# Designs tried in a protein design chat: VHH binders against Apical endosomal glycoprotein (Mamdc4). Part 22

Target 1, 160 residues: Apical endosomal glycoprotein (Mamdc4), of Rattus norvegicus (Rat) (q63191r268to427)
Amino acid sequence: SHHMATDFETGLGPWTQLEGWTRNFSAGSMVSPAWPHRDHSRNSAYGFFLVSVAKPGTTAVLYSPEFQGSVSYNCSFTFYYYLHGSEANQFQLFVQAQGLNTTQPPVLLRSRHGELGTAWVRDRVNIQSAHPFRILLAGETGPGGFVGLDDLIMSNHCIL
Key: E = the ipSAE of ESMFold2; O = the ipSAE of OpenDDE; V2 = 0.75 times the mean of E and O plus 0.25 times the DockQ between their complexes.

## First folded at step 12 (VHH; framework vhh_7n9e_1)

Design y1 (from x3 with Y107S E108Y V111S; at its last look DockQ between E and O 0.40; V2 from the best seeds 0.00; counts 0 for: pae E 3.0 > 2, grease 24.203 > 24.2)
Fold by OpenDDE, look of step 12:
Structure y1 (fold): chain B 160 residues (1-160), chain A 122 residues (1-122)
Amino acid sequence: as target 1 above (160 residues)
Amino acid sequence: DVQLVESGGGLVQAGGSLRLSCAASGFTFSDYYMYWGRQAPGKGREWVSFISGSGSYTAYASSVKGRFTISRDNAKNTLYLQMNNLKPEDTALYYCAKYTTEGSYTSYFDSWGQGTQVTVSS
């Protein structure tokens, strides 16, 4: 089972620290042909997801709440992203640990670039951290492109 | 070959300012997140600031937040660190670094320069 799952259908859940992301639904795809026709969680034109609305060349960043890892089991993060409409699209996943006295630098775990088609892409990362950590999801939309997120799922070994 | 050359360090009084530069070559500069790091005497290397390829996203160590500003000029392949309100504890050898291998938890610094010395006197 999963400890925390956010499908954005009713809100942002704990993913409330965000810059340049907005919650939207697929029916809004009339705004841009690059938008997905359906969300991932409901496979619906009226299902919700996050979309980067940052200006081209500007990075949108979504911050998770602070998590604790597990000593015995890997915390895993499963997520879906959508990169379409521009070769300049970019998505990156960072983990940033919080030390006792200072925040550690973000660690890049995933980097995706370009045009990935008209489909939500599943990905999963294992997170091992000796310190509390947050996940940073960064999107940069190329001209005419779309960068989206849906179904952010933390495993039960990720302690909130 | 990847090269990073830091400059701009020096001696400054507490409360003063310095602007560091890092000239990058040997890779597509704008495609990479960049770091400033530093190593104080008797201490390990620590991160100072982080900047995305486009420069739109920045992060700072808690110790320098509000005082330091990282920026970049991708047209010049140059990374900058504006350091204001400098403190004696900021004394260190400052390095610029390209992001390391994706997924690495062990090392985030990939520096090819010799660093630039910043000394802040009280």
Scores: ipSAE 0.074, ipTM 0.531, lowest interface PAE 2.2, mean pLDDT 88
Fold by ESMFold2, look of step 12:
Structure y1 (fold): chain B 160 residues (1-160), chain A 122 residues (1-122)
Amino acid sequence: as target 1 above (160 residues)
Amino acid sequence: DVQLVESGGGLVQAGGSLRLSCAASGFTFSDYYMYWGRQAPGKGREWVSFISGSGSYTAYASSVKGRFTISRDNAKNTLYLQMNNLKPEDTALYYCAKYTTEGSYTSYFDSWGQGTQVTVSS
């Protein structure tokens, strides 16, 4: 089995940005004090992370490559996120089955609203899907806020 | 108390069009992802389309992509489904649903409406 880790230091890795996310670093922007002052992976103003640059009220979307389904093992996904500068910030994690035999909507596994302070927050989900699936990460910034992602880690039971 | 009320169903000939509406109340509509699902006779429920809280991101089941369009009007707390080029296989009870969240944490439970019937004749 193989694992996949993305720290954004050299790009998006296997993740695909659909809209609204951009790779950036703390010293590269002259925006509000709510901007992340350090990334997570390097704990540095020059380490990179992904940040929502969508206009307030729009959704930034990042999605994974397709993972194989399994009836036996959970795919464990660990990630770090940043919500600061607005009580209206939002972050959602969905799992979307890719096969034609599934009739479930995208499954919402995590939702976070508002203000979480100046530190990156770690979370983890366990995914069991009999069908191939993708992970969707969606962020929406509130006024004056930022939504960030770093260190997206899939366990070795998450098979590409 | 979350309420979702669908309307706009009816009988239509194959190739025709319908627009469904879903009136939402009891929650801050713009904060939630919404979706349409359907249930055909003798089949389980299946998802049709989903839309982000802002309305800027949408996704569709492969069976309806290119024919159906989901949209929302957050000022009117209303979700829509424009259905074009309808086929007999689209005959089903159509319902709207709200993803359930509890602050910054989530639950698998969704809230559903009672549905509106769409019948597509050959």
Scores: ipSAE 0.367, ipTM 0.725, lowest interface PAE 3.0, mean pLDDT 79
ESMFold2 (binder alone), look of step 12: mean pLDDT 81; pTM 0.808

Design y2 (from x3 with E108L V111S; at its last look DockQ between E and O 0.30; V2 from the best seeds 0.00; counts 0 for: pae E 10.0 > 2, grease 24.6 > 24.2)
Fold by OpenDDE, look of step 12:
Structure y2 (fold): chain B 160 residues (1-160), chain A 122 residues (1-122)
Amino acid sequence: as target 1 above (160 residues)
Amino acid sequence: DVQLVESGGGLVQAGGSLRLSCAASGFTFSDYYMYWGRQAPGKGREWVSFISGSGSYTAYASSVKGRFTISRDNAKNTLYLQMNNLKPEDTALYYCAKYTTEGSYTYLFDSWGQGTQVTVSS
């Protein structure tokens, strides 16, 4: 079981702090030929996902709520992203811990660049943090490209 | 050996601007995310801004967003921090640091220099 799962089908869930991302679906989309035909959650043209709408040169950033890890078990974050239509596409996952009454610099856990095809890519990270942390999902869309997110899943060892 | 040398600090009036530099050596500069941190008197170290290796991605602490701009010149192995509309609360010792390898949860908080002092008077 998972502690928190967001498939964006009914909204953003707790992932409400965002810059440059928008919730959308495939059906009727004429925005980009790189647009996915289906979301991941429902494998549907009418299923929702997040897409970066940040202007060129601007990075879209999605912030998780604050989580705490488990001492005994690894908190894991499973997610799906879509990078298509441009070699300049970029996706990055950061973990930012809150410690010592100050926010620490984000730590890069994943970095993906370029054209990854017409498929949602599954990834999973284990998060071990001695301090409360937030996940930062950053997307930069290259010209003619598409950068998307779907199915953000926190394990039950991630405490909200 | 990795070396980072900050410069550009000084005394400035509120509303003023400064541009900090960080000269890097001892590693492939362009391959690493870099960040600026600062430590105000009586406070712990806090992150200010970070930038990806290529410079395509930047982020800022909420306290400096819209006022500070991080950049880098990979040809010069130099990291910059343009600080505009400075406030007294920006007074701190500013230091630059190199990120650890991707996937690491270990923060590299060390600066290989003494930092550069920024003092903003009211």
Scores: ipSAE 0.022, ipTM 0.365, lowest interface PAE 4.6, mean pLDDT 87
Fold by ESMFold2, look of step 12:
Structure y2 (fold): chain B 160 residues (1-160), chain A 122 residues (1-122)
Amino acid sequence: as target 1 above (160 residues)
Amino acid sequence: DVQLVESGGGLVQAGGSLRLSCAASGFTFSDYYMYWGRQAPGKGREWVSFISGSGSYTAYASSVKGRFTISRDNAKNTLYLQMNNLKPEDTALYYCAKYTTEGSYTYLFDSWGQGTQVTVSS
């Protein structure tokens, strides 16, 4: 069963933004027909989600808390994302090892691009790392587009 | 198919500078995060730097932070590594790579072509 879930209704929860992601709701920032008309968690114009507001050519980055490593099981991460309004939208999910003497490169686990319609899309990754790690969520907007996130869910094997 | 061709290596004295280039073809360059790696004689492969598809987010190994700068020109499908204040321990074969995904967390380190040799003298 799931251990940590973030639906953004009261803030970022355990996630740390580095730049470019904004917590918002559909009725509060309707600046374009491509703007999400409703969030995922409550299917409501007033439910909250995270949206990339980075200028074109700028990566919005969000980090998870540090999870413990394990050699015997993997951590399952389920998430919902939204790519609409531009064929140049990009979303990428990385995992980066932590707690090592040298900085480790992020490892790409998911890459999504373009126009995926007006619905939230579910995806899931399974992570096994011998070292402590963080999940990085990166969004890059295309012209006139939006990249959104909601309902970030970590399984019980994702140990803080 | 993916092709990555490194250039710009050479011999330099300690404290000197070099700029490496990596010409990319066979894939939509701007869609991929890219990185530089290196392999010193008698050592395993070592990660050096990586850069997002747009070029706006970068990261560096602690041994090179503040001395090396990664960049990219998406119009020319070219990745760069500016190396300043070079030290003898930076001597290595340098190569560029794009990230590869297997659906689970796995450290993958790929190289294409021969790489470019950087040698830093005492």
Scores: ipSAE 0.006, ipTM 0.356, lowest interface PAE 10.0, mean pLDDT 76
ESMFold2 (binder alone), look of step 12: mean pLDDT 82; pTM 0.829

Design y3 (from x3 with Y32N Y105W V111S; at its last look DockQ between E and O 0.67; V2 from the best seeds 0.00; counts 0 for: pae E 8.0 > 2)
Fold by ESMFold2, look of step 12:
Parts: sequence; structure tokens; C-alpha cells
Structure y3 (fold): chain B 160 residues (1-160), chain A 122 residues (1-122)
Amino acid sequence: as target 1 above (160 residues)
Amino acid sequence: DVQLVESGGGLVQAGGSLRLSCAASGFTFSDNYMYWGRQAPGKGREWVSFISGSGSYTAYASSVKGRFTISRDNAKNTLYLQMNNLKPEDTALYYCAKYTTEGSWTYEFDSWGQGTQVTVSS
């Protein structure tokens, strides 16, 4: 297919972080019980994923490049996330029309909170915007928990 | 019930500064993203600034970026807007809002205060 996909195996791809996300792999660092035992894209302790390392009380933010708007079609965004080890974990997906400089605030499309088990969770949103937009992914890791991202996939209707 | 009470508005000369406050009650303040918005005569409501529940992520409308700073004190359930280098076009009723909508593209505020008037004279 002609989609845009980021599996973090060689970097952030087209995504830009503002703060608080880092690439890592399950076997590569000191691991709390909540650390993902395997990434999603390779199902491996040595495959890479993105994890929130923001200081307590801060939000890790990752954002997409700017996509063109359309009055005719939806941009489909599929993603995998991991919330484990704390009931205070939070993951949120926002869309910001015309990037960060817009007359509208970010629009919250998904909010997930707490403990979701030891498996990566798949979700998908369809984005309808007449204006250029960016996708923002925000994670807040609770005490002893982990918030992770892998396999961020934009359909071919998501046009740069 | 949700209550949002703004204060700190007033008359100020162009180039001056004001600090607005918003006292919040009736919800878990730290769990909610907060906004400042404004409404000038002849315009609809527009957003001014946005802050995450933890306070670590902020965003600004292009017209105020670099001049206004949003902040919050979650221990005091209070939202702030520091407004510097004010211009006549900043004249508006300023209000804070609790913005929590999920699963839709449609923008809306689910609660906002009565507002505090800011008037910037030349």
C-alpha cells in the first residue's frame, strides 16, 4: 500500500517530538515490571518502540508533519499503544487544524487512562478536516507505569 | 456543578500587562485541559490559549503567541493568563473554559465562566 508507517526501528520517521518520548527496546535498559516485554512491530525484546520518559507531572508530546485538508475524504490513522503498571497512565490523541498556530484549540479524539494489560492495543481514528492539520500524541506516565507507542500508520488519504 | 470565576481584567494602556486568574470548582481540575478564550465586539468566540492537565504542554493562538503565557496551579485549582505587550485588538471579554470533548471532530466547550473584561486603550 502507499501509506505512511512508522515502527520506530530506525528513528522517529516523519514524527517530531516536543519533549518526553524516547526510542527504546524491551531488553535494553533497567526494566520495571510494567516495561513492555516486546515491541509491537517485531514482537521482539530487541525491536524498538517509543516510551514516555517525561518527568512526573509532565506530558510527553509527539506530533506529525502537517497533512493537507480535504472536504472529500478522511485521513485514517492507525496506532498501537501500551498502558501498563499504573492506574494513572494517560494517553491522548489530538488533532490541531493548521498545525499549532490555529484559531481552534487541539481537538481530543481519543483518551485512554490507567491499566490496559501487558499487550499492545490497536486503535484507529478517521480524521475529517477541511484545513491542514497535525496529529498530536500525548502520554503521561503514572508512578511505576509505562506509556508506549509503536506502529503509527497513516492511510494514503493522509497527504503531506 | 462546574464553576469557573475569572478575575484580573481592567483598563490598561497599550503595551501594558495584566494577569488574569480563573478559580475552578466542581470537577477534578488536574484531570482537565483548560483554555482561555475571548470574545470581542463583532467577533465570535475565539480561543486564546490551551494547557494540559499537568500544565506541561501549552499552545497559543498565533495572535498572542510570544506575548501571553498560560499557567495553572493544580494545588489551588487556579488557571492563569499573563498578558504582556497588550494591544487595542486584545480588547475583549476573557473567559476560562473546561474543554473536554472526546470522539468527535466538532469543537466545543462544555463549561465556561462569566468572563472578565479587558480593555486596552491607546
Scores: ipSAE 0.025, ipTM 0.428, lowest interface PAE 8.0, mean pLDDT 75
Fold by OpenDDE, look of step 12:
Structure y3 (fold): chain B 160 residues (1-160), chain A 122 residues (1-122)
Amino acid sequence: as target 1 above (160 residues)
Amino acid sequence: DVQLVESGGGLVQAGGSLRLSCAASGFTFSDNYMYWGRQAPGKGREWVSFISGSGSYTAYASSVKGRFTISRDNAKNTLYLQMNNLKPEDTALYYCAKYTTEGSWTYEFDSWGQGTQVTVSS
């Protein structure tokens, strides 16, 4: 019973604001040995996911649509990421709240660095915000590395 | 030990510009997000700007967006804040900070310096 799930199989869904990310599929693994053999959602070489294509020294950032959380119920965000091929890989999840007339600083909820193997890593964060918020998914790919995202799932307590 | 030393503040007329610097040491500068904050007289500390390790991602408080530019020179372990079109309400003690730890829903400015005073006269 999730409010919103994006598996990137048919497009970006509501995750349309992005810099340095691109939708691709595992069959592109011939391009780099760090490329995942299969996506997560379909466990397929032809399943789609997001991959950071930002140049070295550049951060790829994916922005969620604006959500309204709750102080009474936990909005949760479940996601899968892939960090392989470089110890310089980096993935970070921020939540940035937006007030009526002011933006709050991004809040770092997850930070992952380095080589995490040839597997999609499941993670989940609980988001409790008194203000509307956006999720920022930031990736930095090290030389020869791969940074990917798949299956972005918002719980039903995350109101779009 | 982690150290952050701000500089570049001063007195400037409204509409003027200043460039702040923050010298960082004691940690891998390039691997860390950095931010500027400020504290105006009688007010709490507020965030101003945010920058990724590589410098490619930046964010700004609404009050300074379009006027301030955060940047960094990782080779020099230095954070910068270019402040243009300064306003009297920008008057504050400016701090730089290494970004907070993972999982925190609140932020505190971890500045190991004394800050740098920016005063904008009307």
Scores: ipSAE 0.308, ipTM 0.660, lowest interface PAE 1.6, mean pLDDT 90
ESMFold2 (binder alone), look of step 12: mean pLDDT 79; pTM 0.798

Design y4 (from x3 with E108R V111S; at its last look DockQ between E and O 0.48; V2 from the best seeds 0.00; counts 0 for: pae E 10.0 > 2)
Fold by ESMFold2, look of step 12:
Structure y4 (fold): chain B 160 residues (1-160), chain A 122 residues (1-122)
Amino acid sequence: as target 1 above (160 residues)
Amino acid sequence: DVQLVESGGGLVQAGGSLRLSCAASGFTFSDYYMYWGRQAPGKGREWVSFISGSGSYTAYASSVKGRFTISRDNAKNTLYLQMNNLKPEDTALYYCAKYTTEGSYTYRFDSWGQGTQVTVSS
């Protein structure tokens, strides 16, 4: 099995950007006081992270590669997120089953809303799926705010 | 209380179109992902589509993809389903639903309306 960790320092790794997420670093923007002043993985103005730069009122979407299903072990996903500068910021984590004859709805596992200050917040979900699946990360940036992601870590039970 | 009221159903010839509406009240509409589901006579409920709080992200069941379009107007607290190229198989009672979640890898429909009947004749 292989574990997967993405700190965005050299790109998106195995993640696929559908829309609205952009890899950036803190010293690369002077457009808002709400911009993350330091990334999480390096605690540095020059460490990289993902930020939602979708137009206000649109959803930025990023998804994982397809993982194998398992009824024996939970796939554990740890991540760091940033919600600052707007009470209308939103972040959602979905899982969507794959490989079925009918398209399955994404299942919401985490929803965070509003203003969480200038610190990166750690969270973890455990995913149990008998079918192959993908993780979807969605951010909606409110006026004047930012939604960020760093350090996306999959346990070794999350098998490609 | 949360209220969801569907409208816009009716009798339609195969190949025709209908637009369903779901009027929402009793909660902050834009905070919630919304769903359309349907139940055909003698069958269990099938999900049809869902939409993010802002309206910018959508997904569809394979049986309706390319023919149905979900949308919302957050200023009017209203969810829509545009149904084109209707088929007899689309005959069902259509429901809108409000989504909420608890815990890991668990989802639940929170509330749904009484539905609006769509009947498609050959």
Scores: ipSAE 0.006, ipTM 0.337, lowest interface PAE 10.0, mean pLDDT 76
Fold by OpenDDE, look of step 12:
Structure y4 (fold): chain B 160 residues (1-160), chain A 122 residues (1-122)
Amino acid sequence: as target 1 above (160 residues)
Amino acid sequence: DVQLVESGGGLVQAGGSLRLSCAASGFTFSDYYMYWGRQAPGKGREWVSFISGSGSYTAYASSVKGRFTISRDNAKNTLYLQMNNLKPEDTALYYCAKYTTEGSYTYRFDSWGQGTQVTVSS
């Protein structure tokens, strides 16, 4: 398989442009009762994930590297997110295309709000773009909440 | 029905400032990211700035970064664009737009207003 997968177990992979996110693991759950007990990739208390550490009410943003889609096949992005501990939690996924001479505005593909329980939520989006694009993952943590990301998986038809 | 009405444009000298407003209606304003776009004469539409629902996150096109500030008043359902140190190349029809519906994207600017003309003279 030639898909790009980032499970954050050893680092950020290509997801190195970030603001307000940090790599952490579940063993830090004593920090907040909203903290996940286990990561998704390893189902382990010592498995790693991204967590929003931005000030409550402030958005953390993670930027993908630039991808190119396929003309014949859909690029797909599979990801897992965790929203717990606050109804004010937010997670949003944007796709932003880069034209020849101009960057397009981000396009909102997913928007989740609130308390989603003590489980990693799987989601998948298909991305069709005539231009190179980046994925923006935005998290906003409500008071006492937790917003996390794990297992960011690009399909084979997403060309880095 | 979604409505967006831009205002605040006008003629200004280079180095001057303008503040644009966008009155939104027909949807829960605070639930959506909003953005400003513009179209200069003879050019295509380009995005200028966008802002999250809460206003906590903002972004800017490289051409306006450091000069323009996007903000919003969710209580007034209004989007703003403070434009400082305006340049002749900022001359354009400015419009506000709402992001696309979740799960769908066309990379098309979704503007429901007529825009507001900004003209910067040298």
Scores: ipSAE 0.027, ipTM 0.379, lowest interface PAE 3.6, mean pLDDT 87
ESMFold2 (binder alone), look of step 12: mean pLDDT 80; pTM 0.807

Design y5 (from x3 with Y32N Y107T E108W V111S; at its last look DockQ between E and O 0.57; V2 from the best seeds 0.00; counts 0 for: pae E 10.5 > 2)
Fold by ESMFold2, look of step 12:
Structure y5 (fold): chain B 160 residues (1-160), chain A 122 residues (1-122)
Amino acid sequence: as target 1 above (160 residues)
Amino acid sequence: DVQLVESGGGLVQAGGSLRLSCAASGFTFSDNYMYWGRQAPGKGREWVSFISGSGSYTAYASSVKGRFTISRDNAKNTLYLQMNNLKPEDTALYYCAKYTTEGSYTTWFDSWGQGTQVTVSS
């Protein structure tokens, strides 16, 4: 099976359209006590991850490239997230299909809220869409908090 | 039970403005992303605008971008749509909707209001 994985260690991979997320590493720019001490992919203070740097009360959004639709196959997407330092942290995963003549509204598939400790949490969604679509990863950092992403893994049925 | 009640529709001349409200009850409003849709006579439903639970992220259909503003007041459990520079093509039944709490990719809304009619005359 062929899979696409983005661990952010050398760049953004296919995730080049983003607002309010920044690639960073644990020792590089600590702006909050909640900053993770180590990334997930390498368990290192110098391993990289995405962090939400949106202004308080704003949403950071990361867009996948456009995937082809399929009526037969699911696009399986695995990801790791980090919510620490605030009960007001939020993380959401949406799918936005590309319809004819108009953009479709995002569809919420995952919503996580609050304080999850100092560990990276794994989750996975299976996406079936007859139309081309994008995955949107949204983070809202609460006061004094941190929202992070690492290790975004797309199955071979997530066709660019 | 979940209830969504729209208001603020009416007849307005082209170029005018209206502000729609959606009163929500029966769920934790601030935890839920909310949406405005519309249905013109003889047409299917189309989305208009979407807002995150905190109100900080918004998205708009291309036909209304720059003219409509979605907002929410989580203390009052109320969703709003400010509609400016209205055009006859904006004539529709406008309704608010709540995203499903189960996160299904095939069933993305689990509650709708009855809607409020907006009619824009030339």
Scores: ipSAE 0.006, ipTM 0.307, lowest interface PAE 10.5, mean pLDDT 75
Fold by OpenDDE, look of step 12:
Structure y5 (fold): chain B 160 residues (1-160), chain A 122 residues (1-122)
Amino acid sequence: as target 1 above (160 residues)
Amino acid sequence: DVQLVESGGGLVQAGGSLRLSCAASGFTFSDNYMYWGRQAPGKGREWVSFISGSGSYTAYASSVKGRFTISRDNAKNTLYLQMNNLKPEDTALYYCAKYTTEGSYTTWFDSWGQGTQVTVSS
């Protein structure tokens, strides 16, 4: 079972710290042909997801709540992202641990660029951390592109 | 080949300011997140500041937050670090670095320059 799952259908859940992301549904795709026709969680035109609305040249960043990981067990993070409509699209996942007295530098775990088609892409990362950590999901939308997120799922070894 | 060349270091009195530059080549600068790091005498390398490709997202070590400002000029392939209210504990060799983009858990810089020395006197 999963400790925390956010499908954005009813809100942001604990993913409330965000810059340049907004919650939308697929029916909004009338705005741009790059938008997905369906969300991932409900496979619906009226299902919700996050979309980067940051202007070109601006990075949208979504911050997780702070998690406590384990050095013995892998906290896993499963997520779906959508990169379409521009080769300049970018998605990156960072993990940033909080030390006792200082925040550690973000650690890049995933980096995707470009046009990935009209499909939500599943990915999963394992996180081992001796310190509390946050996940940073960064999106940069190229001109005419779409960068989206859906179904953010933390395993039960990720302690909120 | 990735090349990073730092400059702008020097000797400055406590409370003073310096602006570091890093000239980047050999990769698409604007597509890469960049770091400043530093290494003080007898200490390990530590991160100082982080900036996204577009420059819209920045992060700082707690020790420099509010005093240092990272920025970039993608047209010039240059990374900057404005350091204000410098303290003796900021004395270090300062490095410019970038992330690897290849599927590994990257905790350290995959590429960095030779560094530029910053010395802050009391």
Scores: ipSAE 0.028, ipTM 0.367, lowest interface PAE 4.0, mean pLDDT 87
ESMFold2 (binder alone), look of step 12: mean pLDDT 79; pTM 0.792

Design y6 (from x3 with Y105W Y107S E108Y V111H; at its last look DockQ between E and O 0.76; V2 from the best seeds 0.00; counts 0 for: pae E 8.7 > 2)
Fold by ESMFold2, look of step 12:
Structure y6 (fold): chain B 160 residues (1-160), chain A 122 residues (1-122)
Amino acid sequence: as target 1 above (160 residues)
Amino acid sequence: DVQLVESGGGLVQAGGSLRLSCAASGFTFSDYYMYWGRQAPGKGREWVSFISGSGSYTAYASSVKGRFTISRDNAKNTLYLQMNNLKPEDTALYYCAKYTTEGSWTSYFDHWGQGTQVTVSS
């Protein structure tokens, strides 16, 4: 089976950044208590991940490519995220319908808040949409906190 | 016990302005994306605008972009919609809503208010 996976080791892959996410690695930054000590994909201080580091009031947004709609199969999306160092951290996953004549609001499928410790957390959503769609990943880092993403994996049923 | 109470509607001539307010209670307001929707007479609900928890990211339906501005005051638990250059087609019941924390593809409301009427005379 073919999976679309993005581990950020060489770039953003098929994802596009609206603003606010940066690709980085654990050993390459100024010491912060909230900074991940290891990425997820390599379990290494030198492996890369995306990070949103707070500028107060700034939301980082990342978009998937547009996927075809289907009523027969779920598009399964697995991802790893990291929320540490602030109770004000936020992470949201939205799905937004595409290709319609009227604008559509994003639909919130996951929302995580606050402090989740020093480990990467795995989650999965299953998306069944009759219309073409994009996945949006939004992070908002609280003061002194850290919001991270790694290992974005889409199943074969997520069709471009 | 989530409550959303809209106010600020009324009758306005075309080209005029109104500012809508939505008072929120019963949840941690700053943790949630919020939005405005509207329902014109005899029509279904339409999305107008949404705003991130901090207020730093906003988006608008194409029919209102450039004329409406969404904002929030997290200290006052209040959501706003500044509506400028109003047109007769903006006539609708306007309501604010709180996004669900998790939802299905076809539902994204957790709670919404009863709405405030905006009527724009030609």
Scores: ipSAE 0.011, ipTM 0.393, lowest interface PAE 8.7, mean pLDDT 76
Fold by OpenDDE, look of step 12:
Order: structure tokens, then C-alpha cells, then sequence
Structure y6 (fold): chain B 160 residues (1-160), chain A 122 residues (1-122)
């Protein structure tokens, strides 16, 4: 498989443009009761994931590298997120296309709010863009909450 | 019913400033990302600025970056656009829009206002 997958176990991979996110692991759960006990990739207390460390009410944003879609096949993005500990938690997924001379507005593809339990939630979006695009993953942590990301997987038809 | 009403437009000289407002109603304002767009004469609609529900995240078109500032007052259900150092090319009908939660490549917002006219003279 030639798909790009980032499990954050060894680093950020190509997901290096980030504001308010940090790479961490579950063993830090003593910091907050909302902290996941295990990551998704390894199902381990010592597995890594991204966590929003932005101040409550502040949005953490993760930017993908620029991708090109396929005309014949759907580019898909599979990802896992964790929203626990606060009904005020928020997660949004945007796709922002890059025109030749102009950047297009972000398109909101997913919007999740609230408390989703003590489990990583799998989601998948199909991305169809006539232009190169970036994925924006936005998290906003409510008081006492946790917002996390793990296992960001681009399909083979997403060209880096 | 969702309503968006823009105001604050007018005639201004190049280099001048305007502050647009968008009064929102009919939905939980703070839960939604909001959008400023504009349409210049003879041109299609273009995006201007984008702001998250809390206001902590903002984005701007390259043409207005550094000159325009988007903000919101969730207590007042109002979206703002501070426009500084205005240029003749900023002349357009400015409209605010509510982002949809459905996600669509063709329609990323589900409501927009009538717009407010901004005219910048040279």
C-alpha cells in the first residue's frame, strides 16, 4: 500500500504544521481524568497520539501537507479522534483547496461536539477537489475535557 | 428561521476603514463557523475571511490578509469585519454566511445574508 499513514508513534510525519496540538501518550493520564487510557494505533498506554493543549475555548489546528486528488478515484481520509470529559469539546474537519493564485475557503466536512465517551472514534471522509488541497483538523477542548487525534490515514488516491 | 443581516457598508476613500457587522439569529451562533464573502462587479463570489465558533481561529484570503480582521461577539450574536487600508479593488457586496455542518463541496454554508455594499473610491 502506498497510502500515507501517520500513527504518531515515531513523530508527526508530514503533519508538522500545527497550532495547539502536541504529541503525547496515554501514560500521562494522571494529568486529566479525561485522558485516554490507550492510544489507538498500539492500544497502549505508551502509544502516542495528538492532544489539544490549547486553552479551553481556543482552537487547536492541525494542517496536512498539500494533497492532490484523483479524477478517477476518490481520495479518502480515515482518522480517529477522541472527545471526552466535556460537553464543550469540539472537533471539525475542513478541506481547503489551493487554487493557482487564490486559496479557497475551508470547507467543513465534519463537525462534532460534546462528550463521545472513552473511546477513539473512527471516521472517514471522501475528498473531491479539482485543486490541490489541505486538510485542517480543528479541536477545541472544553473545561476538563480532552480532544485527541490518532491514526491519520490517506488513501492511495490522495497524492502527496 | 436562520437570519443573517449585514450592515456597515458605504463609500470610503482609498486607505480608509470600514467595520462591517452581521447580525445572526435563528441558531446557536457560537456553535458555528462564520464566513465573510464578497462579490465585486462583474466577478464571482470570493471568500474573504473565516472564523471559528469561539473566535480563536481565523483565516483570510490572501488579498485581504493583514488589512482585514474578522471577529465575533457571541453574546451579541454578531460577526464583524474590520477593514483597514481599503483599496478600490475591495469594492464589492459583502455578505456573511453560516457554515453548514453537513459538509458539501458545492455548498459549504447553508445561509447567507443580503449583503452590504462597500465602495472604495480612488
Amino acid sequence: as target 1 above (160 residues)
Amino acid sequence: DVQLVESGGGLVQAGGSLRLSCAASGFTFSDYYMYWGRQAPGKGREWVSFISGSGSYTAYASSVKGRFTISRDNAKNTLYLQMNNLKPEDTALYYCAKYTTEGSWTSYFDHWGQGTQVTVSS
Scores: ipSAE 0.039, ipTM 0.374, lowest interface PAE 3.9, mean pLDDT 87
ESMFold2 (binder alone), look of step 12: mean pLDDT 81; pTM 0.814

